VHH binders against Protein GET4 (MDC12.19). Designs and how they scored, part 7

Target 1, 324 residues: Protein GET4 (MDC12.19), of Arabidopsis thaliana (Mouse-ear cress) (q6gkv1)
Amino acid sequence: MSRERIKRELPPVQEHIDKLRKVIEEGNYYGALQMYKSISARYVTAQRFSEALDILFSGACIELEHGLVNCGADLAILFVDTLVKAKSPCNDETLDRIRCIFKLFPRVPVPPHLVDVSDDEDVQNLQESLGEARSRVENLTSFLRAAIKWSAEFGGPRTGYPELHAMLGDYLYTECPELDMVRISRHFVRAEDPEKFASMLVNFMGRCYPGEDDLAIARAVLMYLSMGNMKDANFMMDEIKKQAETKNPELSESDLIQFISYLLETLQRDALPLFNMLRVKYKSSIDRDQLLNELLDEIAERFYGVQRKNPLQGMFGDIFKMMG

## First folded at step 18 (VHH)

Design y6 (from v2 with S107Y)
Fold by ESMFold2, fold request of step 21:
Structure y6 (fold): chain B 324 residues (1-324), chain A 118 residues (1-118)
Amino acid sequence: as target 1 above (324 residues)
Amino acid sequence: EVQLVESGGGLVQAGGSLRLSCAASGFTFSEEAMGWYRQAPGKQRVVVATIYTGGSTKYSNSVKGRFTISRDNAKNTVYLQMNSLKPEDTAVYYCAAGIPWYIRKDYWGQGTQVTVSS
């Protein structure tokens, strides 16, 4: 018959793991990496996915524990790839495994005063530290993006499992040398934890350049609205305003924040003309960031049914408002 | 400092029951999977049962239907209810925080002896 062989003479997983731990203890980290990959592939070929996953999980954790971020991340990404091949469901066990791997990625703050240019050694040390941080973030991102995609495909929400978004957003905010608040915010709006997102934004307001604070808040609120999430958009705005009364009272003088407040009230009504009027009135504030107009176009489509027939429709939004 | 303290071991007749407890401290209990392991004399330590943070459980084939793992996050405690005990269940039972195939060095308890007589 043309049946595949369903059983293979492979040793118990424990024997492989014990052998590989010994190789790691001897300092042969890259040799161990290659063995993890080779051995897991044998189990995958034998259709014994559970054993392959056990080996890869163990290897990712052990390599990360020893500080071998590149090696550990390679195995973590292969672990997720194997979940996909196995059609593994998004369940408690697997999410706990992913969380375990995530927690082993290093958290290494970059000192704020390590930018001393008076000494070539200090400049070299700073560049090396930043390069290492970028590498860790790239590795972690590759792992969690794969996990998010897996979760959406195999039983999680279509946007990916919320905790995975929370983990990635948190790591990007705390560990990336250059903050990309747009990217971070896109993960947090999918994390189903508006309280944590608000706390992160309050922290950001205490360290950002002037003029970045109202933009970050506006992006967050508009991102929630573009998803149709009025509840979390209002929660975010209420919480930020409450915190700003005591810590940053000048935020209430921002024209952009005033626009957001009026927008939230307007979206509760069938009021497209008012929506368009607000975009004209606050155009100078909105134009501070091209993303704000893109989000407002998405909001108009979701709340009022305004369709964009080509990529340029949003660019001509003011023209349509003047015509109507 | 992580600390795991097992209790409830002892001598029991075949067919009897015991309930093991493990009190945990030094980490956020609700965020960790917990497990029971056992080591018979001259044998390697093996997993008996695991309870994951979402509440799902897994058991070794030798104890399925007889043992039940549970947890109480308010008390930072994991339990192992052992019913229909057999002499082959005789072992030192260990509590651990983590997932099978990766348990951090200091995340093991000291163990509690279970002896099942015929």
Scores: ipSAE 0.744, ipTM 0.912, lowest interface PAE 0.8, mean pLDDT 87
Fold by ESMFold2, fold request of step 21:
Structure y6 (fold): chain B 324 residues (1-324), chain A 118 residues (1-118)
Amino acid sequence: as target 1 above (324 residues)
Amino acid sequence: EVQLVESGGGLVQAGGSLRLSCAASGFTFSEEAMGWYRQAPGKQRVVVATIYTGGSTKYSNSVKGRFTISRDNAKNTVYLQMNSLKPEDTAVYYCAAGIPWYIRKDYWGQGTQVTVSS
């Protein structure tokens, strides 16, 4: 004996959204969060993923609009998790939804009177503002990292959809209180927008210690090269030279930048001896940052087939795998 | 200031056609999804068609195959070509910037009446 599967009749999405807006307007933000989660879960259980996604998208946007970044981000992350459960394709509609949520994350400049702090009250206000910024960046990063992973799995490029990388890189550069140019650059080299990356680096050269500008440029160019992207590496170098000619002319005096220029010419030829000679000649510049040597090893392997430094390490790993 | 101005509504016989236009200003048009919505007498406003920033389109089942949404980013204008009109298509039609289930307050037009007579 079998029974016909009981069909649950769930209310229209509009009724849920109207009810939840009222709960938020009454100031019960965390109650609304739990209701969004509970209601969306019922639609997921019923295999009605489109409705669950509509509710989560609306909820993330509404909570962010009201300044509830933690609540909105929680729903945004659950929205992406639901995309994965639904096996949703990486299409225009979903990318627009992700962009809409991203645009609702706050962008908060430091108040001018806190730039030159001297009072205990001003120091505490600055520390609270920085803590809030860190929290917003952590929330946004969690959301967009999940979206990048989803896009790679469901029809986007293997490294993730480029605009998602651009959005995350941009937000990290403009909103994170601790500027991590390595992290930012890793996203921008995957963003397929070398013009924007170059503009960001020119802006960076006007913000920090002048003596470290060449390191940021070198990292960006070497990251492109380690991916085999000669076109964007050359574009970056050309664009930086054009922009720096009038705004930061001391860059042309950097031995590291001279090394990068010669390296770009060398990689267009079958010239491994010249590559090695350049690494020796410019060793003092290259050793200023351990990452540069790591990237140059990757470049040597990609362009010239040079084997990695520790081949025995892989052999031991293979042996342990065979013994399991 | 965001402005959305609809035009092209009117009275038409069943089986006829109308083309709605919506001129937009006050925001970066090419970066926003655009949509047409309608509100029949005594009913709630519902989505009719959406065009996303990548150019893909989505239609309600009741208008699929009869209506076509399009956009001209150079003119900041979105269109709705309405063919094979039926009396049940009678409604006030609204243009909006954004995605269904989240349209910001100021991102709606004031609406244009479409009346389809038998």
Scores: ipSAE 0.758, ipTM 0.921, lowest interface PAE 0.8, mean pLDDT 87
Fold by OpenDDE, look of step 18:
Structure y6 (fold): chain B 324 residues (1-324), chain A 118 residues (1-118)
Amino acid sequence: as target 1 above (324 residues)
Amino acid sequence: EVQLVESGGGLVQAGGSLRLSCAASGFTFSEEAMGWYRQAPGKQRVVVATIYTGGSTKYSNSVKGRFTISRDNAKNTVYLQMNSLKPEDTAVYYCAAGIPWYIRKDYWGQGTQVTVSS
């Protein structure tokens, strides 16, 4: 008697969502998380991806709304994973869902400088706060990285949907206790908003240590160039010059900034010899950051077809760029 | 304070048309998806139509081809054009800001009654 496994018809999604909401409202956040995972998995197994996505989206948002960043992030990541499984196209609906989840991630001001923490208790509190901030950033990064990858694979630009890069770059800049300007810049150059990027850099100039401002600018421009984006590279430089004239008049005196200016002019001309001369002339300034040399090598390859000495370094660099 | 105010509801004969409007305030309208929901007597509230931030639209199967959702960001207003109305469309219609399956409690309108007579 083959027990016809009565394929118990999965109930409407609304019933699950309502039930799970109640569980969360009762304060059982972790229990709810497990239920969301279990229930959504059943729908996925049944190839009912739309319903699974609805459940996961709802769960992510509700958990985040209640301040449970880890739980919400887990569900958000699972949401994106389910998108991939479903081969869901990058569309307005999904992007709005991702945006909605993103907006629910808390923003907590982190003191930039270790204030004169005189008391041991204050130090401990600060450390805890920093730890929490790092955890939040990591959770969001994982979520948006997955989303970026999804968007690139399923109908977005090859590098991922620009707005998702903007979101991640912005959050990293505002919420990360330790600013990684390289990582931040990599996202902003892919966000297709050079104006916002320029504004961020100008803001950074006001906060950074001496000698970091011109490096950040140079990196940004070179990153655009390495991507073959001359338009935004030029825009960036022009915009920063305009804004810096009032805030930091000494910026124009930087050798590195001068180098970037000449480089931009050179690249408009098929002038590899001039490009090489500039690299030699400004070598001392360029060598302040190894990344600048790497970017210049990429630029040489892209604009002049100069082969990189170590092709493997380029491949790994691209992979790390995608993982960063 | 977030406010959503529906208008345009009323009594209409079967086969007739109505246009609902929802005026929104208290948030950045262009950055939010907007939707119309309806609740018939004794039934649960259900999504009717959604318009996303990018302008794409999604409809329930029951209203597909008859209803059209649109938005005017300059006026912070979302519309629902309802054509070929049926008695089954009788419900209180609600405007909401957000995406289906997660709408904040304060992002709902008060609703407008739509009655379709046979």
Scores: ipSAE 0.887, ipTM 0.964, lowest interface PAE 0.4, mean pLDDT 92
Fold by OpenDDE, fold request of step 21:
Structure y6 (fold): chain B 324 residues (1-324), chain A 118 residues (1-118)
Amino acid sequence: as target 1 above (324 residues)
Amino acid sequence: EVQLVESGGGLVQAGGSLRLSCAASGFTFSEEAMGWYRQAPGKQRVVVATIYTGGSTKYSNSVKGRFTISRDNAKNTVYLQMNSLKPEDTAVYYCAAGIPWYIRKDYWGQGTQVTVSS
């Protein structure tokens, strides 16, 4: 008698969502997480992806709303993974969902590294706070990285949906205790918002160590150029100049800034010899960061067809850029 | 304070049309998806239509082809054009800001009654 496994029809999603909400409201956040995972997996197995996504989306939001960042992030990541499995196209609905989840991630001011924290208790508290901040950033980064990858694969730009980059860049800039301006800039140059990026850099100028401001600006411009984006490169430079005139008049005296200005002009004229001359003339300033040289090599390749000595280095660089 | 105020409900004969409006305030309207929901007597509230921030729309199967959701960001207003109304469409219609399956409690309107007579 072949036990016809009565394929118990999965109930409507609403029933699950309501039940799970109650579990969370009762304070059983971890239990809820496991239930969300288990239930959504059942729908995925049944090829009911839309419903699985609804469940995961709901769960991510509710967990985050209750301040459970780890749980919420796990569900958010699973949400994106499910999108990939479902081959869901990058559309308004999904983007709005991602945005909704993103907005629920907490933003907590991190106390400035008080150099003079003389009390052991204060030091401990600070360390804990920093640890929590790092954890939040890591969770969000994982989520948005997955989302960016998804968007690139399923209908967005090749580099990922621009707004997702903006979101990630912004969060990294505002919430990460240790600023990685290279990483932040890589996202902002892909966000298609040079005005916001310029504003961020100007803000950074006010809080950075001496000598970091011109470098950050130069790096940003070169990143745009390495991507072949002359328009946004020029826009950003102009905007920064405009804003910096009042805040930091000495910025224009930087050799590196001068180099960038001349470079932008040179690239518009398609003059490889001049490009090379500029690299030689400003070598000391450029060598402040090896990344600038790498970017300039990319620019040379893109604008003038200059072959890199090690093509593999370029490919790996791109891969690492995608993984970062 | 977030406010959503529905209008345009009423009594209509089967086959008739109504246009619902929802005026929103207290949040950045253009950055939120908007939706219409309905609740019939003794039934659960269900999503009718959603309009996303990018302008795309999604409809329940029961209203597809008959209802049209639209938004005017300049007026902070979302609309629901309801054509070819049926008695089964009788419900309290609610406007909400957000995405289905996660709507904040304070992002719901008070609702407007739509009654379709046979």
Scores: ipSAE 0.889, ipTM 0.966, lowest interface PAE 0.4, mean pLDDT 92

Design y6 (from v2 with S107Y)
Fold by OpenDDE, fold request of step 21:
Structure y6 (fold): chain B 324 residues (1-324), chain A 118 residues (1-118)
Amino acid sequence: as target 1 above (324 residues)
Amino acid sequence: EVQLVESGGGLVQAGGSLRLSCAASGFTFSEEAMGWYRQAPGKQRVVVATIYTGGSTKYSNSVKGRFTISRDNAKNTVYLQMNSLKPEDTAVYYCAAGIPWYIRKDYWGQGTQVTVSS
């Protein structure tokens, strides 16, 4: 007599959410995390994805609200994983949920390079703060990377939903102790907001080391071009010129910026010889960053059909671009 | 300070219509999802309708086809058009800023009474 395991009907989600909220309010954040995971898993097993998502969303937000970034991030990631399992479409509801979670990630000003940290205690505190900042950034990155991937798979653009890229790029720019402008730019070029990107770059010009500003701009433009986005490339460049005219008049004197200007004009024409000539003429400036050469190779392939010498490098580049 | 002020509630006969309004202040209205909730006597508060930042809407099954949520970002106001009202719709209706399952405590209105007579 096969004891038909009376599939105990899972209770309404509200009951769980209320109970879990109390657990968090009592200060048992880690216990709550485990409970969220366990309970949501039961709903997933029962193919009750909507309810599982509600639980995970609630948990992520509450944990983050209480400053538990690791716990909140874990649940946020699990939320996205559950979206994937459920094959949930990229819609306003889900995007708003992701946005809500995102907004709850703390933003803590990173002390500028305290040049004069003379006290050992201050140094230690700074190191701890930097460590925490890195952890926050890592957690958010993991969450939004998952979200971007989800959005690309389930109804968004192939590269992911643009706003998610904007969110990630912005957070990386503002909260990361060590600025990775390559990574940041890769997200901004996919955010479909060249004006914001231009503004960010202009802001960066004000705080970067000499020689980094023109490189960042050139890289950004070339990234747009490598994606075949000439419109946004031109727009961004024009906007930067407009803004920089007042803030940094010397920017236009940069060989690299001149190269970019000529390149943009050249690409409007079927002028491969001119393209090649420009690469030769400005080689010294371009060689400041190997990535520029790689991007130019991609541009050549895209615009002129020039085959890359090492096709494997292109495949790995695309994979790394997706993982960044 | 965040403020949500509901209006438009009252007594209506079954089959009648009401339009609720909620005026919001103290936050960027266009960047927040808005929702209507209701609480009947002796029951828990439940979501009635949500309008997301992208303009999409979601309704509870009990009000689907009868209620319409809308927003005017220029006026920082969210509306609930209630048609074909039933006695079962009798409740205190609350406006809230946020997404279901996570609404900050200070992002709730005080509520407006809706009574539907048979």
Scores: ipSAE 0.890, ipTM 0.966, lowest interface PAE 0.4, mean pLDDT 92
Fold by ESMFold2, look of step 19:
Structure y6 (fold): chain B 324 residues (1-324), chain A 118 residues (1-118)
Amino acid sequence: as target 1 above (324 residues)
Amino acid sequence: EVQLVESGGGLVQAGGSLRLSCAASGFTFSEEAMGWYRQAPGKQRVVVATIYTGGSTKYSNSVKGRFTISRDNAKNTVYLQMNSLKPEDTAVYYCAAGIPWYIRKDYWGQGTQVTVSS
């Protein structure tokens, strides 16, 4: 008996979805989750991936719609795992499905901060809210990391589909209680949206995190450069200068920002000795964050071939020892 | 707030053509997949055609080659060109914003009747 005949005899996916929606209406959310998993697994075993994907997509959306983030995320991750098993190409339909699931993850206002230990119940409520936010962010991250990997493997760009990076970076910035600007920036530099990234950094500076403004900008620019992306690195600096005139004028006094400006000019020329001299001159600013040195090493490799057999290898090695 | 208004339905003889239109408002049209669905008497509502945000289209087997979905993002409008109509195409046709297997409740139009006579 052929797969074509079996498909024609089976009921439409709609019948399964209607039954499962009824189970959720009865309040049996975890039971519905297990049914979604069981039913989709039968279709996967039969190599009927399209039907499995339809069921998992519907289930993820419906569970998230009802506020069941853990259940919905579980199905969303399984949806992406099934895309991988099916070797599904990175196309419009699937990207729209991933975007649809993403849009159903909740977004909540930042809870009010409590002043001291004025009330044990207020502190507990805040900590529970923060724990819930961390859980939502962990679930969303697992889903989109899987989607990014899938997109890179099955027809998308090597670094993953840019919009997926933009979605994850934005969610991390807006919804994670503990900001990890390095992680957020790693996604935004892959998002092919330097205007949005610049706007996010300007917003970050307005949140008054002490000692982090110039570091966040430097990391962003150096991350672009470490990928060989001079265009977006220059755009970022230009945009930050324009917006800092009105919002953060003290930024122009940062030695680190001055270093970045000179670095951008130096990299436009084949000037490894000048690059190395800048690292020595601004060592105290660069050493404020170990990541900056790591990024500069990557930049030296990409622009000047420091890790390859080239005429400047000996000079580069000596300078690296000095920096270190 | 979301509004989807279908037009262009009516009575047509078998073999004829109709063009359905759906005017959309209350959401960012260019960021949503759009679709046409139909419900014949006594039957469940089923997808006819979908157009995704990237412009790709997908059709049910029963209408492939005869129907064409398109969209005009400047006019917030989605269309369904229906050619070579058959009596079995008789149904109420609904416009929806979203992707098959998950459409939010208020993201459906009110429907337009299409009747194909022999």
Scores: ipSAE 0.770, ipTM 0.921, lowest interface PAE 0.7, mean pLDDT 86
Fold by ESMFold2, fold request of step 21:
Structure y6 (fold): chain B 324 residues (1-324), chain A 118 residues (1-118)
Amino acid sequence: as target 1 above (324 residues)
Amino acid sequence: EVQLVESGGGLVQAGGSLRLSCAASGFTFSEEAMGWYRQAPGKQRVVVATIYTGGSTKYSNSVKGRFTISRDNAKNTVYLQMNSLKPEDTAVYYCAAGIPWYIRKDYWGQGTQVTVSS
């Protein structure tokens, strides 16, 4: 015979918040983290998702405010996981909550690579700072990637809500110790803020990374074009050329930038033969980065209906079918 | 520095109306959710209404249909139109910048008294 346990009613959210504030005042941040997780799980089990979300939101914000990035991020990720479980719609309230959490992540500058580090204490301090930056970027990335996925699934655009992409792109550019301009650009082209993206690229050119300026510009423009976004592609190119006239005149001498300029004009015409001719003429510039060819294949399909095939995949698939 | 200044409180007869205003400065107003909260004598401060940056609003059940929160981003001001007032609405009303369950310490106003007499 089984024992029936009396199910306990869950108290109001304010009571939990007050209790957890007391634990935080005692300096027990990790204990508070475990309590936030346990209490929110009870609400989720009871299918009281609104209360679980309130507790997790409050906890994420409070832990981040106290500088506990790992604790706060853990709760932020759980908050988004709970949004998914609740099938919560992508609405103003939830987007504001995500923005609030994002704003509480530290924005501590990483020392530039030109810092002269000459003693053991300075080397140790730099290594610790880089480790901290990597950790907080990993935490923020996990949180915002989950939020972008949630937004695409529950009422936002298929590619994710644009503001979330803007937040992640900006954070990756300003706070990540290792710049990955491809990763950053993929977010910015989905952010519906070409002025911000152009400003970021102008700033990137000012950082003087050898041989990267024209590739970064080309990737950005081609990424817009691969999405069918002629307007923002042209805006980006116009703004960058204007800025480069006075600040970076060597950019206008790049064969790759010249190719991009002609490509933009070509795509406004029904001119597939010209498109193909440009790819041949500028092949050496395009081959500097494998991604450029992949983007151009996507552009050809979108603007001219050219069918894309992976020759290796198609050939292997045909061979396997004939062998089986 | 952040400053939130409420005005428009006072004494009103049951069934009457008041309009509260909150002038904000020291932060980018259009980028913050804004809210009205109230604290009745001997009670905890509770949320009354929130207006989010996208313009959507949310109300406590006790004021739904009677109160309307709005904002004017050009004037950095949030409003609470209170209609069909009841003696139970008597409280100090606070303006805050932020979202319920997390309001930063300096993002509260001083409060304005609303008293509803029978």
Scores: ipSAE 0.761, ipTM 0.924, lowest interface PAE 0.7, mean pLDDT 86
Fold by OpenDDE, look of step 19:
Structure y6 (fold): chain B 324 residues (1-324), chain A 118 residues (1-118)
Amino acid sequence: as target 1 above (324 residues)
Amino acid sequence: EVQLVESGGGLVQAGGSLRLSCAASGFTFSEEAMGWYRQAPGKQRVVVATIYTGGSTKYSNSVKGRFTISRDNAKNTVYLQMNSLKPEDTAVYYCAAGIPWYIRKDYWGQGTQVTVSS
C-alpha cells in the first residue's frame, strides 16, 4: 500500500511574507534571513519559482529597509540565483524588482580623505566607516553583477542589461571610498548612456589628481571603440570637449586627448597604417596606462583584423572583464 | 510628500463599467511601478493590477480580460478601467506606487469605494 505521500501543498506566499515581516519587526534579522532562505528553498524544490521569487524579493527589500545590508544583499543575490534556476526572462517585472532592491541600498557619504584626523579615535572611526562603505559596495556589486549576468543570459543584451550597468557604475562612483575609474568606466560604456557617462567624467575631472583626467577620458573613449561603438565614442569626445572648454581649457593641449581625436578620425577612414603611426607617435602618452595599449590592441583586432601578438593577454583581459 | 489620490469609484450595476484614476505626486512617477489593489470587507488586501516602468502589465486571474491598467506619465496618473463588473468586485480600491510584495507605507492612496450591485 504505497502511502502516496500527500504532497503537502505549500501555503500561500502571503502567509509566509506576513510571518517573516513580523520576525523582522521583532528585531530578529538573522533569524528572518535563515527563514527566508529555508522557506524559499522549499518553493524552489517544489518548482514554484514565482512564489520563491516573491518571498526573496520581499525579504531583500525589508531587510535593506531596516538597514541590514548584508542580510538584504544575501537575499537579493539568492533572488537572482533563483531567477537563473527558473530561467526567468529579462522582463519589466524583474527589472523593476531589481531596481527596487537597488534603491534600498544605503548611500552614505564617505568623508574626504583629507580629514585632518588628529585623534586616534577619529582614525579608528574613519577606518570603520570606510570598512562599512567597502562592505556595502561589495554587497551591491555582488548583487548587480549577478543581475547583469542573468540579464545577459536570459534575453538581455550580450553584455547585460544597460540600466543595470548604469546602476552599478553610478553606485561605484558615488559610494566607493577608493575610486576605480577603470571598473566604473567598464560599466558606463555598457550602460548605453554616453551623456551621463560624459557628465560623470567631467565631474571626475574636478576631483581627480592632475594628469588623471585626460587618462580617464582616453580610457573611456577607447573602451567604447574596443566594443565597436564608434557612435558613442565620438559622442563622448564631443560632449567632453564642449563641457571641458569652459572648465579646463588646457585639456585640449593634452597629447593623449590629441591622440584620441586623431584616432577617432583615423578609424573612420579605415587606415591601418595611420593607426600604427599614431600609436608610435603618441607612445609615451599611451604608455601612461597599460590598459590603453590593451584597448588599442582590441581596437586593432576589431577594426582591422589584426591579431593580438599575445593571445594570453586577450584571455586575461576577457577574464578581468568578466570579473569586473 | 508623497500623495496618491484615487477617484472614480461609486455604485454600479453588475455588468457595468467604472474607470478609476489615481493622481500621484511627491516622487518621480515614471520611475515607479504603479498598482491597483482592492480590499473586500473582512478580506485581505490583494493586488488587482500592476503596470511596470517599462509599460508591461500584470493582472490577477479574477480580473484578467475585464480590467485594464494604464498610466500617463505626463499627468502622473494611473488608471484602472473596469469592465463587466461583478458583485464580487465590490471592495475598496487602493492605488499604490511600487511593486507587489513591497510597498512603502507612505506610497498608498486612501482608497475609493467600488460597489457593484446585483
Scores: ipSAE 0.892, ipTM 0.966, lowest interface PAE 0.4, mean pLDDT 92

